Miniprotein binders against a2bj90. Designs and how they scored, part 7

Target 1, 235 residues: a2bj90
Amino acid sequence: MSRSARRKTSALNTVLRVVEVFASIQGEGPFTGTYSVFVRLAGCNLRCPFCDTRYAWSLEAGKPLGVEELVEEIARYEPSLVVITGGEPLLQRHPLNSLVEGLESLGLRVQLETNGILPAPARDEQLWRVYHVVSPKDVPVRVPGAKLHPSWVDYARATGRAWFKFLVANEQHVREVAEYVAKLGIPRSRVYIMPLTPEKLDMKELLELHSRIASLAVKWRLNFSPRLHLLVQLP

## First folded at step 3 (miniprotein)

Design ja4
Fold by ESMFold2-Fast, scan of step 3:
Structure ja4 (fold): chain B 235 residues (1-235), chain A 88 residues (1-88)
Amino acid sequence: as target 1 above (235 residues)
Amino acid sequence: SDEFKKRFEEVVRKMEELIRRYEETGDEKYLEEALRLAEEAVRLARESGDPYLITDALWLLAEVLYLLGRDEEAFRVMDEAWKILEEH
């Protein structure tokens, strides 16, 4: 029996540390506009200076919830998409696989948001079968410790279930992203650029930033991700 | 020192290769050896006194512990790394 299979049978697979569960609209990435339930897991292996969810950085920020209880809570929202985010949700990888199994048994579509530092799913994981939006923090934003695990590129090529979403502030950042994805062999169809939004922008400034980054996406022939929830004032 | 950094980088490279071999094969022998190297990396990093090397080594140790199913130990090691990073 592999280590991954044995871990699925342990008590450690039954409890997740959860910061919050709420319904909203997915504002980012390939599923922008989808009615979603967000499950924010506690713990993060980065300390991004632009992070909007600093309250989730510590594992102790999360309340312990059983996988079965969490599945029931999510199902009550009747979502079109379950977005598992954090922190870094792969820090709780093994109970996360159990959660995904429960959600898929109900026919629910699952998307994971990850910084991509920890390895991509193996074929024997439930996580292999769900969608992943990988947000690298090494390029262009250069967060300390933020090296993208190379297995994510292999996973994306093998499955077509991963997209790469990059935070950008200006054209030089977009150029760096274009060079990075070309070097790694990531198809441009799997690449999104998204505005790096400073805290406390007013609505006019937020719209102008979105317009500028969207124009760069057209120029560089990359996909654009808004931060739609900020534009429509949803959590 | 440069000598500590060179030795540290060598240990990290070998450890990353062992984790890659585990991911490809599922063979736990690679994780057992990776754990030994991760503990060595932490020791070398602590001897250097460099908080960035210490946090890098602790994150690698946490990854191996997590792959081994030792989640509570992994979380504790990661918490130590976070506290060091936040103080620097």
Scores: ipSAE 0.000, ipTM 0.224, lowest interface PAE 12.4, mean pLDDT 82

Design ja5
Fold by ESMFold2-Fast, scan of step 3:
Structure ja5 (fold): chain B 235 residues (1-235), chain A 88 residues (1-88)
Amino acid sequence: as target 1 above (235 residues)
Amino acid sequence: SDEFKKRFEEVVRKMEELIRRYEETGDEKYLEEALRLAEEAVRLARESGDPELIARALRLLAWVLRLLGRYEEARRVYEEALKIAEEH
């Protein structure tokens, strides 16, 4: 197929169902504190009991947006980081690769947030070249159906572009995470533990929870992810 | 009417300016004012009977609710916007 014909075919299939686009500070993971534009894609393959973004579970929650239109919207924010999240963004894998290609052509740094159930990017995908924060839900929170796809460990070792972020409520959870990542051969340097936050904690409770989990991260020699946006009251 | 559409666009521009000021300052007073304007935009859109304006106004309201941390309300409003857009 010619490049022109391929581009026409790609354009016809480059529609994403988008729940929201907004500027904020990345509050979680290795890029905490970065001025970011968040692109929340619709659809999810899990139904986590603690989910803050239940409004994104259905694909029908997303407005259809063409990739070129979405790239232009994102670029107007002039972000230091584009965070693609969801639901589960890999459910819209084909148009997502096209979005990444467009953003990369503008020199924008891209991070995906994924539950890791679907396979990691292959070498021929545009997604191979961007950063991934993988949030397994099989350990310690035990969401049904949430088994981490083993290809994410291979991807992390091959590229150095994946980190693993785990929701934890207590020290037993941290122990389970430590055992899980050791068994899979994930280096501690790529592991973050993050507070599992109940709905509507007051600021004192939220800070005390962060302090407790951060202390456990030091004790267990793991990285700590805050939920900084909650502490500074950003979306 | 054309006059109605002008009023709607004026409210939207003021709302977007307030959100920009919030992004620059972090001051929630701008979000509180943006919420009032988003609610006004929804009222104007519903009065027009134009489904595209109603869907757009609801999406803007959901955005402001999200910025305020009112996630459950944002979800319900956004789902209504999507349903209206799909039906038309």
Scores: ipSAE 0.000, ipTM 0.121, lowest interface PAE 18.7, mean pLDDT 82

Design ja6
Fold by ESMFold2-Fast, scan of step 3:
Formats: sequence, structure tokens, C-alpha cells
Structure ja6 (fold): chain B 235 residues (1-235), chain A 88 residues (1-88)
Amino acid sequence: as target 1 above (235 residues)
Amino acid sequence: SDEFKKRFEEVVRKMEELIRRYEETGDEKYLEEALRLAEEAVRLARESGDPNLIAFALSLLGDVLQLLGRWEEAMRVWEEAIKIYEEH
């Protein structure tokens, strides 16, 4: 970080621990194919065995950046979508609301990716007005300590701005997802299943896995999310 | 002091190793020991008076509490950590 950026950050009341900022295509979920800027925040409240971003688990993995500085950096990319991910972004909830306010003031569309353990936004939060893709870790691959906060179902019902995305490896996982969302009253139209991709798949294996999970989505009447960035070899 | 900083770093390293062992085995005994180390890290950080170390230690304590299913306690210590980061 430059000395100017450090002085700016030190002068602000609000800072975020940021691991990386980069432009790419959103490869997952309801906005698949959208030109996006990804903001990866540091810190996570889970230790998922299948996590691809273990380097973001610690808050010290992130550099302190002021909200105003980060908004300016994001704006330079002129994105169609700002994807705020992590770690778990809601661990930095207060400065995150300030970031969202700044981005919305520029007319930028914001999507948050969260594990859903921390409560959904309250009506008086800036986060209430943005899109959320919730990735529960209590089903189908159970992560110990993971539990979806019930307020996320209420938030989805009230706003229509939340979707639920599940990593699945086989039909048994899809069955468990279908049971879970029925039990919670989540409409199937708000549910995405996505391939759980092991490390070191070649392109043929990756495509075959996508095909298999997509076929299951049709069979179970759920939405399908690819991992498009893996198929086109983007970050 | 350098002594407190070295001790803090050792405690954090051991705690992260125990979390890794838990991920590999699913055995909650590793989380119980990690909790003790996380609480020691918070105590050492508070003794140092360094706000950044206190915030970091609190966030680690929150992580362990969440893994133990104690999410309300985890949320409280994470919120304290975030507030300290915002003010320093």
C-alpha cells in the first residue's frame, strides 16, 4: 500500500480488512456471466474442508483499507456488478454497511456472498437493499458449527433479494437439499445447486461433473449454477 | 514486550494447528483445547494493550466459539473485534 493510502486509511473511522480486489466474470449463481469486480474480505467464522480460499481465513490476511479508498478503486473498473465475498464478509458488518452505501451512491449493483451463520440484514441497514447469495454449510456437506440463521429465510421472503446456493456432489446431496429447503419453506425458484469441484479435475472431468449436476437440477426442479470461471479459466 | 509478542504468536500457531486437526479428524477435543488457547491469546493481547492484537485475538476466539456451535457468544466477540478495528 502506498504511504498516501496508509495515511488516508489511518484518518478514517471506518476500515475494512481486504485480501484482494480484481475484475472477472461472475461464474456462479443468479448473476452468472456478469462483468464483475470481486472484493474479498478477510476473516471467516468457518473452517470448511473444501474451502478454496483458506488464505482469507485470518483477519491478518487482509490489508486495512478505508471505505472511501476502496469505493474509488472499485469504481475505476466500471463494473456491472460488485461481488463482496471472503471469508465471511458479515464479520466486518459495520464498515461493510458503509462500503455498500458508497457503492450504491455511485449506482453500482452489489451482491454479497455469505455462509448465512450471522443474521440477515435489518431494515435499517444499507445491506438490506443489496443482493445476497447465501451458501448454507449445515447441509448437504455438514460443517461442524455451521447453522443457517433463520432470519435469512424471512429476509428472502420479505425482499426477494436472497438466493440459496448449495455445493452438491451426487443425487443424495440433492435430495438432502430438496428436503432442507422444503422444511424451511424456501421456494425452489430461490435455490441453486452447484458442482462440488475437487482439486485437480481435468477439463473433461469438470465438464462431465457440470453435466451430471445440471441433469439433477432438471430432475429435482431446482436452479443450476455452473462454476463458469473454472470452465473458461478465469480467476 | 518481545516476550509477550513471541508468546502470543506461539499460542495463535498452536490454536490454528488444533483447528486443522479438528478439520482432519472431526474430534471436538481439538476444539476444546483450541478454545483454551484462544482465551489465552485474548488475555495476552489485553495485557499488551495493543488494540490490533486484541481485535485479532477476539476474532480468533469468535471463530473457535462458532466451531463449537456457540454462535451468540461468537457474534458478541466478533462485534467487539470489528469495533476495535474501526476505531484504530
Scores: ipSAE 0.000, ipTM 0.176, lowest interface PAE 13.9, mean pLDDT 80

Design ja7
Fold by ESMFold2-Fast, scan of step 3:
Structure ja7 (fold): chain B 235 residues (1-235), chain A 88 residues (1-88)
Amino acid sequence: as target 1 above (235 residues)
Amino acid sequence: SDEFKKRFEEVVRKMEELIRRYEETGDEKYLEEALRLAEEAVRLARESGDPELISEALNLLAIVLFLLGRFEEADRVLEEAMKIWEEH
């Protein structure tokens, strides 16, 4: 059955299960404000209670798209940044490496959003060469079973292409993040804190929350990520 | 127990090495062995009675099932993990 295994592996390298592709502005992290195309991949290895994209949890939520077809679709947007998100994109690691290869061949900048449970890219992967925003679910609002893979810290230190983004509501959360990143040896320059935004906030409350978390970022010498799309009312 | 956690961690390390071998070679035999180890991790976690370890083990099992293309089974395992977490 080795022929069957090889054919199955080849198919996995050419097809991705995709929930949606759309253009917007990257509202979060180190590339905030960048005109981006978002590619949401199906499937997630966590079931977070505060998840906004529960519709993407199952791999069956995604339509099978060939890598070449997806690259052409993305290219039509002429984006400054391709944001690959999900679910958890690294669950579709083999075809994702092929997608990244195709996008890089067109000179497109690629950023992955990941929960960091699966290992960081190896040097021989196409994924080694792109940007990663890692959102650990270990702290401050812990999801049981979630553990950041330690290879992400090594990858960040070796390449300078990974950042760590944490949702925070108050100073105690920031303290917990600071202790966590210090224990793991994550450089503070690679750490973003971002406001945890409840559904019921009006625009004034949203701006006040952003201001408070930004002030804490200055106090604790961490980077600040807004949720810009919420402030400007984009998807 | 500490000894039990060490056994669990040892199984996880072997499973990760097998997944890495699969990524290097494309040979599904490594994923089939990883599946066996993931099932062993789930059994060890259930014996501990620790819902956090059970959730972690089920997450690892689901990852191997996703990699094997067994998407329906992966979804069922993760739904089980969510129910265990909600009951905790």
Scores: ipSAE 0.469, ipTM 0.745, lowest interface PAE 2.2, mean pLDDT 85
ESMFold2-Fast, scan of step 4: ipSAE 0.420; ipTM 0.756

Design ja8
Fold by ESMFold2-Fast, scan of step 3:
Structure ja8 (fold): chain B 235 residues (1-235), chain A 88 residues (1-88)
Amino acid sequence: as target 1 above (235 residues)
Amino acid sequence: SDEFKKRFEEVVRKMEELIRRYEETGDEKYLEEALRLAEEAVRLARESGDPWLIAQALYLLSEVLSLLGRIEEAYRVFNEADKIAEEH
C-alpha cells in the first residue's frame, strides 16, 4: 500500500493499547454480581505498593487494537456490563471516548474504573454519560503523587454516575475515609469501603476480613464492596 | 538510524535501572535523574527522525512524569505519542 493510503487509513482509525479482554463477574462496587466483560488498558500514572496488576503499568504492555475491532470483540460476549479498567484508562482519554461512543451505540452499559487523578469528564465527552468508580489513592493508604481531582466531586453531584471506593484494613482507615469524604462533601450514599486484601489469604481468612469490613460499613453507615471474584475464585 | 537506536536503548536501560532504584529506596534523586534521561531519550529520538522511536520515547517520558505526579504533563505527552503512533 502507498504511504498516502496508509496515512489515510491510520487517520480513520482510533487505537487503544489493550492488555487483556475477558468475561467474568464484576466482583466490586455498585454493580457487584453483574456478568461483565473486562477491558484492561495499558499504562498507569501511579505505582501503588499494593497493586495486583503491575503487568499493566507500562503502555508497552498493551497490544494496539482499533476501536471498531475492540467494540466487535466486546459485543461477541453479549455482556450486561462493560468494565473498562487498567492501569489508568484516562491516560488513553481520546480513544477511550471513541470506544465508549461505539459501546453506547450498541446499548451496552459501561463502567470505568479510575484512580481519579486526571479530571472528571466534561459535558461534551462521551465519558460524561457512563458510570465511574473512582478509587482515590490519597486516603487511607497514601500513595506518593496521588491526589483526587476536585472535578470528580462536582461530576458525582451533577450526574449521579460516580462512586468512590476505598481500600480499608481496619476501623482507623474507615474513620479517615469518613473524615475525607465529609471534608470534600461526598455523600455517604456514593462511598464504598472494600477490604484491603494481603497477597495470600486462605478462604477462612478472606471471609473473616470481609465480615470485619462489612461490619464497619454498617457501623459507619457507608456502602460495602466485597471482592467477590476472590471469594468465588474468578479472574 | 542504527547509531541513534543504540544510544536510545542505552538511555532506556539506564532509566529503567533508576526507576528500579527508586522503587527499592524511595529516594527522589533517582526519579529526577530518570526524568533527565527520559528527556534525553526524546531528544535522541527526535534527532533520529524515526517516528517509532519518537513515540516510544514520549511513552517513556509520560511514565516518568506520572511517577513524579506531573499528571497533566504526562497526559499531554502520552496523547502526542499516541497521535504519532496512529499516523505511522
Scores: ipSAE 0.000, ipTM 0.162, lowest interface PAE 14.6, mean pLDDT 80

Design ka1
Fold by ESMFold2-Fast, scan of step 3:
Structure ka1 (fold): chain B 235 residues (1-235), chain A 108 residues (1-108)
Amino acid sequence: as target 1 above (235 residues)
Amino acid sequence: GSLEELFKEFEELTKYMIEWIKDAMEAAKRGDEETAKELIELALEYSEFLLEIARKAGSPELEKLARHLHETIKEMKEAFEKGDFERAEELMKEIEKTVEEIKKIIES
């Protein structure tokens, strides 16, 4: 009964709660520098102390938008990449799969940004076929409740479509990340370290922080993610 | 010093927890059972941290209320699993009452 009821319910879930849709350059991760449309979904299953998008934490913060209407809005930007972020977009999993199906039907490349607490996509989900940047919040930043779901490691190995991006402030954080990914069996080629940026940095301080973390990435043989949008002052 | 910091941390975590419980209730009501369960489990995790903070603060009264909050959230998780939304709404009222009692202690 559970499976039949779930199929009926998912057929009625054609609405996403959306906080904002805007064009910018992807500033982070493996697609850094790509002209992108960002779709920020409402709701989050974490309350990170360093969160810059606290306005997106509640599901009520999002406006209800039909999947078809949202696909049309995204398509008008003619993006090279659609970045679905939030909050935590997997909280709206059923209509999100429908959105991804619509975007892929137009030949658009899709990247999901997720905290990785909820399970990775199953093989029969449309989400199985798109790119995922997983940002664990258990290490090194130690956000309460933030445990990476083990299925993400299996998904990354099976598909080659997941990367793991970690916020770091110093070398001790990088060491903790290196130990964490080794223990979980995540290949270092799938790992990015990214500067944890305080809100009050001027441009010189921001560049110095980027330089320091990039140097640590070289030393520890990990990939480096800038926060390029901060350096070039884009959203 | 550190006691004031513990009380502030307790207050902030309590606010986050309430938001997740509200989001879980909305998810449950629209039939998104997986989202509801994940959010209520997150709230349950934070209630465990509240217990640790109350213990470190050396407040038996806060510890008692934090324990009651943890047990109430645990029951709400079971109500969601059974699809018992009437029970979940009763438990939500109990959570709101407990949170109000916590605020009075912290503000005193």
Scores: ipSAE 0.000, ipTM 0.191, lowest interface PAE 12.4, mean pLDDT 82

Design ka2
Fold by ESMFold2-Fast, scan of step 3:
Structure ka2 (fold): chain B 235 residues (1-235), chain A 108 residues (1-108)
Amino acid sequence: as target 1 above (235 residues)
Amino acid sequence: GSLEELFKLFEDITKWMIELIKEAMEAAKRGDEETAKDYIEDALELSEWLLDIARKAGSPELEKLARHLHETIKEMKEAFEKGDFERAEELMKEIEKTVEEIKKIIES
């Protein structure tokens, strides 16, 4: 039996706990503006005070869906990009690799969004071949227990398929990000700063925050990620 | 409250981790070393997550048990690499014992 066939005999390799599947525009990171299908997986290893998706924190928040069923559901949307997010998607690493294999077999582009606490993909994983947006929470927002796994920097250097996206509220945060990425040897071309959006901003406040952080990105020679979906009122 | 949510997450992850370890044991017994390695490595990742949750919960007792669990799973990985299934069975019993102690703390 092949390794793939052996893996497929395990329920753990074929079932994901899924909170929601929906079509929208990718509002963040290097693929901002892309027509995407979002797959939100259940479970998270952090309890960030600024988290917008607290409903996904528990594994029980997810409905068990078979990989083949999920691939078919995603394919019906005919997306330009499949965004796998959560919680923390790498909690469900084994069935996630199977999902990625199915999606790549259809020629679909896949992006993972991860907090980077769990190790980066190994060369023999399907996940090695897809895009990753890593959102460290150890700097500048300093969520306890949120240390970036060092393998993500190695993965980014080896593949060119990882970017690092940091939540920032002010210039001191941007300075801390600049120091952090310099210390780790992450090229500025792989770094995005994104507005840390507090609870309930009106549209004027949201736009003003975006403007301030974008201006800091120019000043510090970093890439800027908007939260475009918030600005255009999409999920 | 947030503490109750952390305990529930700890329980969910512990259950998932145990299923991964069981799959690793079955793969090892049938001589499928690659699959056994994959499952045990994922179990190690989940045990690291349990350590982080215990720290956030501010429970020194859970943190101590989570560390013990992590170390026991590391030893189990080494036992698989050496083909020492007797040692792996002993370590599985230790894991089950530690999980029962964790459940008692969460239930209290």
Scores: ipSAE 0.000, ipTM 0.229, lowest interface PAE 14.2, mean pLDDT 82

Design ka3
Fold by ESMFold2-Fast, scan of step 3:
Structure ka3 (fold): chain B 235 residues (1-235), chain A 108 residues (1-108)
Amino acid sequence: as target 1 above (235 residues)
Amino acid sequence: GSLEELFKDFEEFTKLMIDYIKLAMEAAKRGDEETAKEWIEIALDISEELLEIARKAGSPELEKLARHLHETIKEMKEAFEKGDFERAEELMKEIEKTVEEIKKIIES
């Protein structure tokens, strides 16, 4: 029944549980370097051992905010990009579609960060029209319960609005990513490899790791995502 | 010296080329001709780099083998375009044979 109700109206639930809203530079993925507002939604369906945002895992970590209030808060920053992240934003799918509708009405570009476990957007969702950076956690990092939903590959091929961003520590990880994307039919042009950063790297170690992973991206002819915000010490 | 470095580069690029051919073959096996073509194009580019390395090294034997790899990979790309997986498998055997000849030369 809840599925039928969601299909009939996207505005039934207009409250999101929000952990934080802040302005920064997008440090990762295809929009690296863009002046952005980050909206971190509460709740996550994974427990990644390398997670930087464990404080967002619980839905209780988020303050209930109305979609209209959140749109107004975001708009005050006048961002070039709105990055909706979490946790896992698709856990709050219904009010998230309403948020996207409000942001699009202001001409704002929206990017979702998702682990890709939940299905990709359907054509009748507002989420169908925005950009998605999918971060699979089944390969190479092998997080329990982290299986990429196959609909994301279909969505990427149909829309050209999804990219796949993989955490890698070494060349063996890059090889595993290459095999994985080949098996699933993900175009290499839609694939980013990004340094898997341990919590306690100094700046020299962080730069050396970035250099190694970037070199592997060139060697394997994949796209490279930095963690630019870590290098320039932004949130 | 630089010749030793060129031979090391040739060996490393040969291994990388094989990795991409294997990725293309796996895509072709499942009927994904488009993905197979993407990976085989990368292998083809690497085979061109092998030819350049062999020329710089002044090795006519390696140049001949690199040229043969390039031609065989080109044929494999055409096989994928035609959906001819049996032909692609034949060409893979030819690549494996050529790579064994390369290893024999490099080992001195």
Scores: ipSAE 0.006, ipTM 0.223, lowest interface PAE 14.6, mean pLDDT 84

Design ka4
Fold by ESMFold2-Fast, scan of step 3:
Structure ka4 (fold): chain B 235 residues (1-235), chain A 108 residues (1-108)
Amino acid sequence: as target 1 above (235 residues)
Amino acid sequence: GSLEELFKYFESITKEMILFIKEAMEAAKRGDEETAKSLIEYALEMSELLLEIARKAGSPELEKLARHLHETIKEMKEAFEKGDFERAEELMKEIEKTVEEIKKIIES
């Protein structure tokens, strides 16, 4: 594409359906502890029984926002990390690539959270350059229809920009995760196990659960993700 | 009652399915064939769920329309694979017509 045509295409407003934008600390995954702006996109291609964000399932739950407007709103927070989550952000793939282009033009670091059912980014997408935390829903708590797209394993190996995060409640879950990642050839260095937290745990129970799952991570030689925002009582 | 809940669920899935199909069309138009294929394959799975819901609701009319949606979406997937955008547009109109028929039955 010529420079002129590329500039015109990049300048065209694209619309994202956005549920919420808020500042917090990234409580999970490889960037735990980072001052972040969370952008929750509407729409999801799964209906998980244990889902905490059912309000984001429908695309209609999101307010239509132009990419340029959203970039300006995010920039106002001056974040160290932009976390794009949802539902399933890759359902809005085209405008999402435009959003990433705008955020990268400002020097902002971007992390996408995805269920991994849709394909990993291609080399010519803006999304190829950003970080991805993939939460497969085929193990250990299986969701019907949820299958990790094999391109995510290739993307992780090629770029070093993807990690795989699994919710676990006990050692049997950790064993199933270990077998799953070995079978798919996912490097252990790219795997996080995270406590599956029931809604009504008190702080003592929450800390005990974190301790137990962290100990299992050491035993099974996997990375541990806390849910730090729950421990420090942030959104 | 539980029948009313099944109809609401059917409507919800149908609405979300249509949005996946529209996004697949946009992906296909920009040459993103992998995303288009994945989204249309998921729309096929949603149409299978619609067929199951229609059967549980005991509605032969909804079951036939859900089956017709599945076949039309399957043809749209083939049109995308062949790069036949004109055929895909025709199939999209057929899907929208079938969705209108579904709405009339549920609202009755």
Scores: ipSAE 0.006, ipTM 0.230, lowest interface PAE 11.2, mean pLDDT 81

Design ka5
Fold by ESMFold2-Fast, scan of step 3:
Structure ka5 (fold): chain B 235 residues (1-235), chain A 108 residues (1-108)
Amino acid sequence: as target 1 above (235 residues)
Amino acid sequence: GSLEELFKRFEELTKWMIRYIKRAMEAAKRGDEETAKELIERALYLSEYLLEIARKAGSPELEKLARHLHETIKEMKEAFEKGDFERAEELMKEIEKTVEEIKKIIES
């Protein structure tokens, strides 16, 4: 079948470098708890110190898969949501637009996870029509080279299809996020704060961190994103 | 002020960096070269960020130590790539020494 077939690049003239495809529960952001298929694309334009998916940083980490083959593989899971993540998916923008077109043709809901360094979709892109969770790394974590492209704020205002998710460790980080989104004119309803999880937390520590960040979300009137998959021990 | 914020960030990132290096050493000791290399790459990236923070803080002494830390971690990555775990242990001791010197500057 498509998994073992030769690449189908000639039919669609597009190929994506894919690290993994798997079914799980979306653990983060506005669709937390949704039965999803995750499509992890290879390549990233950042080297975040807190990254849990460093194996996806290189484009060479991904296997070349034709868009048609990938659509067929995703469809077999019968997901409520297709989560396209990476690395940075927008590094493969042209074939990604073709993938989105194929998935939408099947009536599948699509969410993209992006660091927001590359520009937001234009109105004539297939990507304009799907949901986006933007994870800026310029505040509060201040990753070198990370700068949110201003078009993401315009996209969020124009479409209502973008949310902004920030990694936070303490109340000072939440204050910085609140100031940042206020200056950009991002409504609090579009903002999620999420626990910045160090490596080697045990389950008790993980729960305590979630509780602290959730309490700060209430205090600052922001949305809270768990890392649900970590709490329930799913991939 | 902003200098206090820079020192807090430097301290936080240094703790994360040390955690990655210690995990890399444990992976190396059990013969898991791939995990060791991945974790040391993460530590190397953090050391670049620490150097940037030291420059912004305007401390030549801190910048010198942060640069030395970056070079030592870079050598540790090469040691892991070559499977030279004895050399990696020597470099770990140098990293610990450099971190203690950094702490003395920040504490003052």
Scores: ipSAE 0.006, ipTM 0.131, lowest interface PAE 15.6, mean pLDDT 82

Design kb1
Fold by ESMFold2-Fast, scan of step 3:
Structure kb1 (fold): chain B 235 residues (1-235), chain A 108 residues (1-108)
Amino acid sequence: as target 1 above (235 residues)
Amino acid sequence: GSLEELFKEFEKITKEMIEHIKKAMEAAKRGDEETAEEHIYEALELSLKLLDIARKAGSPELAELAWHLLETIFEMEDAFEKGDFERAEELMKEIEKTVEEIKKIIES
């Protein structure tokens, strides 16, 4: 059997630990407003104090699902976009590549949400061919242990398939983001700022925060990401 | 005290982690991919627990070493998938070196 065929039968690339699968609207980033299926993988290499999905931190939070079963489940939703998120989905890199292969074989568009600490995809990975929204946690809301892997900047330049999304609360945060992306050579066209939403905002406060951050995006010539699902009360 | 208890827990989990990595290596070498995967993901989960303990202990040095273990275990999974056991052995030596650095900090 060929090496490639042998890899497809490997347990290391055929089972994912999955927390949840659900249909919703992508509320964030470059594909905001797209009918999507979300696949939340278990395990995370960070413990962000503002994390909305703490239930996904442990690998044990996920149920083992075969790649083929998961592809069939996703396909039943007939989504315009498959959003693979977590935890940190790149902790399950090998079976994730197999999942991406299966989804692409069906003509489905795939987007990964990643904290960018683990290396960007190599050219020989199926992950090289899909979209990535990288959410660095080293600025401006500094999380201990978080550092963007430099390969993500190279990947973005080589493919045009990565964007960098930053949580911001005020203008000082936006300034720190602008300095960070300039230092790394990330084009502003690849940069999104998104409201850092405290857990206990009412709808008026949430809208006012969105308005303020959007205005800062215009002022600083950066892209703006809403948290649309929060505004329309979807998962 | 509580800091000494955190250091003892860190050492215990580090030992459990290296045993899982060794079992993953042995399983991978014999072509038992399911067992190798089970042990490698247990090692990853234990490395995440080490990060939590390092943070509770207020030790950036232990956090960096725990993070390095996580990265190295992930690279080892890649080596197993590729059948690159020379690379896997190199990564095992890197894990053992990192464990010795952890031991040195805890025993200080």
Scores: ipSAE 0.016, ipTM 0.445, lowest interface PAE 7.7, mean pLDDT 83

